VHH binders against p49116. Designs and how they scored, part 187

Target 1, 238 residues: p49116
Amino acid sequence: EGPLLSDTHVTFKLTMPSPMPEYLNVHYICESASRLLFLSMHWARSIPAFQALGQDCNTSLVRACWNELFTLGLAQCAQVMSLSTILAAIVNHLQNSIQEDKLSGDRIKQVMEHIWKLQEFCNSMAKLDIDGYEYAYLKAIVLFSPDHPGLTSTSQIEKFQEKAQMELQDYVQKTYSEDTYRLARILVRLPALRLMSSNITEELFFTGLIGNVSIDSIIPYILKMETAEYNGQITGAS
Short names: E, the ipSAE of ESMFold2; O, the ipSAE of OpenDDE; V2, 0.75 times the mean of E and O plus 0.25 times the DockQ between their complexes.

## First folded at step 9 (VHH)

Design vc23 (framework vhh_enristomig)
Fold by ESMFold2-Fast, scan of step 9:
Structure vc23 (fold): chain B 238 residues (1-238), chain A 119 residues (1-119)
Amino acid sequence: as target 1 above (238 residues)
Amino acid sequence: EVQLLESGGGEVQPGGSLRLSCAASGFTVSSKWISWYRQAPGKQREWVSTIYSGGSTNYAESVKGRFTISRDNAKNTLYLQMSSLRAEDTAVYYCATLSEYLRQFGDYWGQGTLVTVKP
């Protein structure tokens, strides 16, 4: 059978809301993040290997890894999103919203720590100059993680992850033949994704859009969207 | 909690115009992505238009240039201005927030508002 990913799975184009407001607000941040989340899920559902696992397994996989996929997407689209500007605005808002009680102060510290971890991850990926093929395979490695609790077809998922790892290795060795340790430098970045709280990501980027509904609750509906409905919900997304 | 109530449908001649309204309660229209959908008898539900929290809009190719989505923040109401109506526009029209849509995808929508284009 052919490769896990085709060239159509390497293209990952985010179209930002326009115009960008002079002062960043919750609406702009949430719309931008939602576009990226939808693009990430649409990307996953377009993979034939993913489709072959079936609806229930697809839902379970994305529920387990959406934060990791989203964070990789933030890194890949950091320039298009002006992510540094968004994060700086969030930090300024948090600092200006200093609360008197210690619990609120501890919460602010946890959120700021998450932002610093996110910035460090994105900076490390930028420094490595990760290309579109590498991002596609890293997302595939994350998506086809057989170690999440409650998964069925774990043997098949593991085989798809191994295939993703092998194809990434072949790509890197061919394309960056002079950089013997590039693959190792890329792969050691992935464990950091598991340290990032999905609850904090949801609070930072999806406040006001989701309301009292969690991302876990909406995942099965996003995965079932028809292409026209998906495009209609996201302006300029492909 | 979130409630959306459609109104403004009716019978119209080809080439005519109608304005649909969607009254919101439990949230502010300017804070949400709100879409219009339609369903013709015996056909699948079709996305028509979306207005995003930032004010940008998007339209299905079949209605582009003929329909205009807008909102009135003071009245907390969403509108769909329909012009140059065609027989194929005959459908029940529904409005939904992105979060309500995602939560209820594939489920029965509210009553909507019927638009019938007759010669």
Scores: ipSAE 0.006, ipTM 0.312, lowest interface PAE 9.7, mean pLDDT 81

Design vc24 (framework vhh_enristomig)
Fold by ESMFold2-Fast, scan of step 9:
Structure vc24 (fold): chain B 238 residues (1-238), chain A 119 residues (1-119)
Amino acid sequence: as target 1 above (238 residues)
Amino acid sequence: EVQLLESGGGEVQPGGSLRLSCAASGFTVSSSWISWYRQAPGKQREWVSTIYSGGSTNYAESVKGRFTISRDNAKNTLYLQMSSLRAEDTAVYYCATLSEYLRQFGDYWGQGTLVTVKP
């Protein structure tokens, strides 16, 4: 068996709508998030191990982990996205909603806690200076999670996750040989991804898409798209 | 707030030409990648063409060499120039940003513009 990921899987280039509008709006945020989501799905679909699991298993896997993949993508692309500016705009909107009494205080608290967790996660990744290879393997570890409810082929998924972990370890030990505890510092960041609500992620980043459409409901359609249509969408992003 | 409005469709004979327009409001076409899609009765939606933020373009194999996607940044409008039209090009044509394209899987889609190729 060859490596789980090739150099092509390390490349993860997000092309933002440009220019950034003077005042951020729901359309710009949703379009940016949709591009990151699509890039993340394209990345997953391009992995031979992922395809080897079969369509039904692939779809269930991505439905279970899309929020974790998306959050890792936000951290990896934070600079390209000007994520801090987007989050500031969302916070401003929430503060205005409090003043106008349009949202309950409890709901606003939940959303603010989610934003804080997201900022904490992205800051921790930035502080660790996570590189492109490390992000690719972290995404693979998240993607090949065998412990989501309702999954089939869990032994194969576990095998691919273990392979991702081994290849990450080999990479880190070779590339950052002087930093003995780097791998441990990176891996302990991953549990936080499971605590982030996918429903709140949808509310924050996909409001322009939401009109009785949820991200998990569209994932099967994206993964089943004809190759030509899929490639037509993503070619300009890289 | 954000709208994409298709126009320019009509009835044409085989070998004819049509130019479709997609007028954008509430956002800037020059900063986006926007795609043309089509759907014939009883068939799945088919991607036709994309223009990317940098100005590069891509086309479905079935339309390559016959269709040309372009934009007029000053008018904030996307175009699809269609030539050498065939009966199989008969469909309702839609323009969409990526986020709007994703919404189609949840039963949302715009009105589109009908292209009918009849002898």
Scores: ipSAE 0.115, ipTM 0.546, lowest interface PAE 5.0, mean pLDDT 83

Design vc25 (framework vhh_enristomig; at its last look DockQ between E and O 0.03; V2 from the best seeds 0.00; counts 0 for: pae E 13.2 > 2, grease 24.6 > 24.2, placed apart)
Fold by OpenDDE, look of step 10:
Structure vc25 (fold): chain B 238 residues (1-238), chain A 119 residues (1-119)
Amino acid sequence: as target 1 above (238 residues)
Amino acid sequence: EVQLLESGGGEVQPGGSLRLSCAASGFTVSSDWISWYRQAPGKQREWVSTIYSGGSTNYAESVKGRFTISRDNAKNTLYLQMSSLRAEDTAVYYCATLSEYLRQFGDYWGQGTLVTVKP
């Protein structure tokens, strides 16, 4: 069998809405987040191993790990997104809700802690100077996680995850031969992704959607979108 | 309630022009990204164009250079200016916000507006 990932899976280019407004409104944030989500889903679809699992299994996998994939995407695209600015804007918008007494003290704390964890994770990844290949493999490891409840074909998923891990190991050994602990330092960041609430992430980034739309509910549809439509929704201005 | 109403369709000769309108209610067109879709007889629905919240635009390859998407904020209306129309542009045209499109799993469509390009 050939490699799990190819060079085509390393490219992960996010195009932000243009122009960037002086004041980041909820809709701008939502659109930016949606583009990232679509990009992540499209990336997953481009992997032959992912396609081989079948539509039902694919949907289940993405439903289980979309938050982790999204968060890795945030980290990878943090500079292009001006993530710190987006997060600050989100906090500012939350201030309105706080002032209106719409949130409990405990909920405010949870949301603020989540924002902190997101920022910390992204900062840690930046500090490690993770490259495009490493991000691709990390996303693959996250995607092909067999330990989510309700999954079918767990043996095959596990094999794909192992393959992703091996390829990452080989890449790191080859590219960063002088740093014997780099692989370990990279992999130890993954547990942080599991500690992040998908619900809070959804509330922070996707509340700008008209109506109450859950990411879980739209994932099957996103995965069925035609490539041209994907490109149309992701690439922005032509 | 979010509503979109398409209009402006009709019969036109190849090389002709039409302008479609999409009147929005229940939301502001400038606050969301809105897209045109079309479905030809016997074919699958396809994406045509999108205007994003920031005002930037994108087009399917098949319509680039011929179609122009725009919006009038004062009228809360989306437009699709079609030029150099071809027989293959014959379809029912629909407009939808991404939010509504996703929420309805792409299965909810209004009446649309029929464009027929024939000699």
Scores: ipSAE 0.410, ipTM 0.754, lowest interface PAE 1.4, mean pLDDT 90
Fold by ESMFold2, look of step 10:
Structure vc25 (fold): chain B 238 residues (1-238), chain A 119 residues (1-119)
Amino acid sequence: as target 1 above (238 residues)
Amino acid sequence: EVQLLESGGGEVQPGGSLRLSCAASGFTVSSDWISWYRQAPGKQREWVSTIYSGGSTNYAESVKGRFTISRDNAKNTLYLQMSSLRAEDTAVYYCATLSEYLRQFGDYWGQGTLVTVKP
């Protein structure tokens, strides 16, 4: 029935808010993260296989995997975003907010460990020099995961994931024919995504910046956005 | 054009009550997600409460049990009923759709409505 992804699904261009402030602030960080989230969700929505699953299944699937897609997006766009600068600003912001929240020693440790895991994941992907095709297929494998709780149509989702895996394997073997273990090295990075906490991702990039908004609750709205509204969200307004 | 206009702020004693209003035009309040935010002097803006299009609600921990968000579809208006008010609730209160909040993520929020809880 044709390839799972086309060349249009390889393009993943994040534009940063302009103008860039002299000092990074809460609004700049939240807009940057929101643009990446919207870009990731619209990317998923544009895939014909995803569209074929229906609105309820789409919502369930994205609720289950949004953090993994977002984390892959962070790794792919780390240079454009100046992610290390954003993470430093988040740490400073969190330190300034300690007196407003009940932060326990255990919670602080969890957040710092998550930041280190995120940094390590992004560094490992950069070291492997993952290309745009490989990112697109990795995102598809993550998106079409049938083993999340509460999904319907898991047989069809599994078939789409297998198709994404086969297309990635074919691409890597063709493009990197002299690197026998490249596919294996790429695939062993994926379990790290399941260790990333969506709760902590919300705290790092969205809590205090947008308030106590659950990304889970926003997903149906993002998936229903009209194309013109979506384009406005990605480019933003000053 | 989507417009949300806040009103109902004022001065109250500690333990008092106020009802904030958010009058909507350019859309139906039941068709979008609408939130209240607040900003105290010298502090960052914080989320207070959301009512979703289906009618479910969510609240920040600092206001749970004291604040109630609701809507009146006939008047196309949302409300924030505030009770047991404390000095730390003093802030300018804003309402915004989540779509507008994300789209306009920038420096302009309108004037809001000021709530002052006396010492």
Scores: ipSAE 0.000, ipTM 0.161, lowest interface PAE 13.2, mean pLDDT 78
Fold by ESMFold2-Fast, scan of step 9:
Structure vc25 (fold): chain B 238 residues (1-238), chain A 119 residues (1-119)
Amino acid sequence: as target 1 above (238 residues)
Amino acid sequence: EVQLLESGGGEVQPGGSLRLSCAASGFTVSSDWISWYRQAPGKQREWVSTIYSGGSTNYAESVKGRFTISRDNAKNTLYLQMSSLRAEDTAVYYCATLSEYLRQFGDYWGQGTLVTVKP
């Protein structure tokens, strides 16, 4: 019966490859994104409520929401990732691709619109000064989403989501007592996450994995890893 | 562009030692988390050890105290020093960054380097 999340779940520390190369390359971006993805999966697996759903349910849940979790992670870790620098490099590459006819105009437009949506999301979160507790609960709210097609334990998932919402409300009311509308401003940011394509996220951040294995297809393997192997892939484990 | 080449495998008797090497090109070993994995015939892939950018290390329980992961930044090379080798250590050994590991999930592995512990 305790809280949904502990102080351990508020800690979300991304360790970047170092040093950052003089010119950004696919390897650096893909390695950085892979670290954030693994950190996000490690975070989800460490929640007792998540484990209580059972392997089939928790796998389906993460397959449905990994892009939302990843995007929240990008926003939370934007400074440590130098995300603005990464996105600027991608935009410059797209402009060069237009000049050289390397990509179709329609595809470039789709990717550029995704980048703009991502920038707007990260900027809105930064402007709201979202703190570590708020990020943890927002991630929990999107993780425990009962409304994805094909889920089987929807009533239990909904109860965990409701618990996350209640604990976020209590935290915001206690910590930001003079800002009556803060919770509403934070929560209305979440629908935008579902408008961002997971396929375009894969193209932008996981270019080294595209064509070999999709993120959706590797999620079940990551979640089924033995704890020791899983922890051995995360910086600072043990 | 980015490539990891394993070497140093061979045949050894139980209780013997081997040092495996992983030569990197296209990136700097000190900048990444690099892991050793192994796969024996008919067995599932097994994580062996990881070295992190800061130099800290982790090991699978089955190899703790017997294997040591290290790197030489000047040579851009990762090492796995194996001691007190057992028959169960017989496998093809691979090195990979986290992104390369994810890429190879459910896919084929490269050549690796074969370690055979023979009585």
Scores: ipSAE 0.477, ipTM 0.773, lowest interface PAE 1.9, mean pLDDT 86
ESMFold2 (binder alone), look of step 10: mean pLDDT 79; pTM 0.799

Design vc26 (framework vhh_enristomig)
Fold by ESMFold2-Fast, scan of step 9:
Structure vc26 (fold): chain B 238 residues (1-238), chain A 119 residues (1-119)
Amino acid sequence: as target 1 above (238 residues)
Amino acid sequence: EVQLLESGGGEVQPGGSLRLSCAASGFTVSSNWISWYRQAPGKQREWVSTIYSGGSTNYAESVKGRFTISRDNAKNTLYLQMSSLRAEDTAVYYCATFSEYLRQFGDSWGQGTLVTVKP
């Protein structure tokens, strides 16, 4: 009966690893990305509607949409993360790999296209000056997607997505009353998230994970973490 | 491929100190996110401390001010300096990279190193 999201769910504050190294490396990028991923999953699990779906459904939803949530988080936290600097470092590495003939031209092209799509997405969100409430509702819309294969409780998920859309509409109409087409401009950006490869995102940002560990495999464990352990992993430096 | 070997545990009286070591092979301690965990008999595994790739550290509330996590790049070894030890600190202590820790939720952990605080 109450709103899908409270003011508490609008707060999304990323704490970066300190200090930033003089030259970026895969471990710093991975640690930064892991903190954003953890923050995103902690945000999701704090939503009462999400909790109400149950553990199995929660795991399935996050496995299906983590790349979309992560990309929205990158856009929202682009300044804090110095995302443009990270992407420039990755591009320089890829150009050096072409010169040294370490990667196939086709693979490099795929990765460069992904980086371009990511930059364009982040630029579009910045140009629209998306605020914290809008980001929270966009995340809720992608989280409560009923159309992923293998989901149970799809009717309830669809209900929560519709509630998120309705509350976003209400917020935008009241806050940006003079901008009649703002909601349409925001929503038309969302389909691009599903065109981005989770495999390439994982390679770009999570290469520093030790051993053969995929994001898909770790999601259930992150969602089960005790609050104290979760805070220890993501709150940053003492 | 990746191996972590804990050592330095033992029996100590309340208020005493111990230094635990974690020798790494197959990866570089100085550039990785590594944590100490502990498990007492009949209790859940508890996170104790983390050192991040950049060198910053974090601690569980129960050990703040008493324990210090550090690493030695030349020896490729992680340390946990424990002081003002209490009966509640009695546990088997484990070190793990974050990814190894997550993989081990469904598996048995290694041998660890036993710390016993006796009166």
Scores: ipSAE 0.022, ipTM 0.424, lowest interface PAE 6.9, mean pLDDT 83

Design vc27 (framework vhh_enristomig)
Fold by ESMFold2-Fast, scan of step 9:
Structure vc27 (fold): chain B 238 residues (1-238), chain A 119 residues (1-119)
Amino acid sequence: as target 1 above (238 residues)
Amino acid sequence: EVQLLESGGGEVQPGGSLRLSCAASGFTVSSNYISWYRQAPGKQREWVSTIYSGGSTNYAESVKGRFTISRDNAKNTLYLQMSSLRAEDTAVYYCATWSEYLRQFGDYWGQGTLVTVKP
């Protein structure tokens, strides 16, 4: 009955591993990405509406949308991550792999196209100057997507998505009252997230995971962590 | 290298009790969290219980009030005390950990121990 999101759900602070290495390596990239993934899942789990759907639905929703949440997180945290520098390092590595005939040119082309789409998405969000409230509601809209295959409780999920859309509209109309078409410009960016391959995201950002562990397989464990353990993962405390 | 070794499984009658053990090496149970999972034939693995570094515990709704997770810090061993066992508790039980203290993004699994609840 209250708002879908509170002010605490607008706060989204990524703590980067320190110090940054002289040359970017897979360990630094994967640790940075894992911190963002854990932060994104902890954010989702803190929403009362999400909790109300129950454990099985929560797991199914996050499995379906983790790549969209992660990509929105990359865009939101692009400056603190120095994402452009990370992507440039990955591109240089891929170009060297082509020159040395170590990887298929077709596969490298697919990965390069994915990086281009990611850069284009992040650039479009930066040009729109998306604020913290807008990011929180965009994440809620993608989290509460009722149209993923295999979901149950789709009517309740749809109601939460509509609530997110309405609250975003109210916020934008109040805060950016002079810009009549801002909401439309923001919302037309969302379909691009569905075109991002979760498999390619996993290969680019999570190559340092041990034992061929997929993101899909670890989601249930991350969602069951206590707040103190989530904080340890997102800050690197040990 | 992290190693987890489960033991204590066997056959038990409905309403009976059984205690599972998980011996950990290369990892300190008192400083990390560690969980029990189970897998019935033809089903996906499901979470059962977790004990956290601070000693707090959490349980799946299906086992709440019947199972108790505990640890012996001196023996570096995790336990699962199971009571009021039901036919649906029949599964291979696994010990697993995921912890930032290990500097790993992944999970460590034991080999499992079979629990069979027979009429």
Scores: ipSAE 0.000, ipTM 0.116, lowest interface PAE 16.7, mean pLDDT 81

Design vc28 (framework vhh_enristomig)
Fold by ESMFold2-Fast, scan of step 9:
Structure vc28 (fold): chain B 238 residues (1-238), chain A 119 residues (1-119)
Amino acid sequence: as target 1 above (238 residues)
Amino acid sequence: EVQLLESGGGEVQPGGSLRLSCAASGFTVSSNWISWYRQAPGKQREWVSTIYSGGSTNYAESVKGRFTISRDNAKNTLYLQMSSLRAEDTAVYYCATRSEYLRQFGDYWGQGTLVTVKP
């Protein structure tokens, strides 16, 4: 068997909408997030092992893990996105909504806790200085998670997850041979991804762009989108 | 289409006063609620004041007693009367409408007007 991922799967380049608006607004945030989501789905679709699972299994996997993939993408692309600036703008909006009594205090508390978890995750990844190969394998481990409710073909998914884990271990041991504990420090970050609500991620990053449709309903369409359409979405080119 | 245009910013000494204006088009100020926000250099955008459709008002704690929000229904214009200005009030001031729900916020903003209070 060949490797699960090739060098092409390490490349993960987000093209931001340009120019950045003078003042952040929901449309800019949502367009930026949608480009990252499209890039993440295109990345997953490009993996031969993922395609080998078949369309129904592929769709079920991505529906189950899109929030985890998206969050890893946010961490990986945090500088390109100016994610700290986007999160600061959202926090400011939430604080203003509390002061104006426009939103339920309970809902705002849930959303603020989600943002703090997201910031903590992204900061931990930055502190660990996770490289492109490590991100690619972490995304693969998340993608090939056999333990989501309702999944079929779990044995094959588990095999691909184990292969991702083994290849990550080999990479880290060879590349960071001097840091015996690096792999363990990286892997203990992953459970935190399951603590973050996909519903809250959707409200924070996809408000105003998705309209009346959920991300769950859009995923099958994105996965079947032509490569040219993906390129158009992530670069703004026809 | 909804549009908001701010004016009235400028330079003022500490303790001074300014009145900002926000001209609205594409919606009626008297039947909607609209807010003032500000963004200081190097800081996050913060809410300043709101006037609701019924005419009631609300203010951020940092500006209570110093700022007054009002509207002229005939001119379809929102105002912010600022008094006892402090160096920390230096910011670009924006007129905005925001939805109650996260799914409908943030896309009706003016371009802003700069207020500079000399240290």
Scores: ipSAE 0.000, ipTM 0.125, lowest interface PAE 11.5, mean pLDDT 81

Design vc29 (framework vhh_enristomig)
Fold by ESMFold2-Fast, scan of step 9:
Structure vc29 (fold): chain B 238 residues (1-238), chain A 119 residues (1-119)
Amino acid sequence: as target 1 above (238 residues)
Amino acid sequence: EVQLLESGGGEVQPGGSLRLSCAASGFTVSSNWISWYRQAPGKQREWVSTIYSGGSTNYAESVKGRFTISRDNAKNTLYLQMSSLRAEDTAVYYCATLEEYLRQFGDYWGQGTLVTVKP
């Protein structure tokens, strides 16, 4: 039993679409978000423990937690994405539209509340100055969540989550030895991820990619494609 | 090393039809998710249609019922059958894998194939 994550799993480099448009638009936001989603899926598939669970379990786990992984990725990559600028543009558009449709006002409120929760989460993570190792382990804790409805192999998933928690604890206690309460401050941020609506995330970030199909319905295709590529590189050409 | 070559574009009148082709090399269309995108003059690139590895398909609302995505596994080629073409369908059409679309390396898509719908 080696460590759950290697140094390879700490690197998380998002490359933004270039050039940035003069005015933010749905396509640019969608492509940026899609790149982050793909990077997050590639990251998960590279974990040996994740691979060991098998394709069906991998698909079920990612379907259940993609929004939590994506939100952690938004927080981690907020600077690279200029996330605050993207969210401000969305907010401005929503506020301006309220004058024209009273029935859309309730939807605008719901979306605005989601954006405020997302901003609060990202600000909390930035204030804590979460490092790359901490993000990697938080993503692993989220990925190996045994408590989602419909999961099988929950005992093995729970063991991997516990291993992620243990390795995070060891890292934080060693690296931030004078901040006795840092681990507790970090972990208490995780429940907020479950308050993020995957449907609103899809509407804000992915409408230009998936049309009327949900992200969780397309996840099996992303994972199958990337698993085939990854296996080809690991086992070598046929 | 993935190479995708688009062809089949041209000038057509409104209501006309065209079939675009995307020939793949260094990549197998049948085992992967591959999409058509388009970029209209002065506009950003937009998603048009996807065929998933299992053979299911999805379409942008603006083209639904008018465009059909398909593949020929033996020829390793993707197609986009376009019918009832409108002036707003005028664009350069590109095919790309989801991996290429989402790739973190800053690679640019090829020349694509130009579709012009003129009165």
Scores: ipSAE 0.006, ipTM 0.212, lowest interface PAE 11.3, mean pLDDT 79

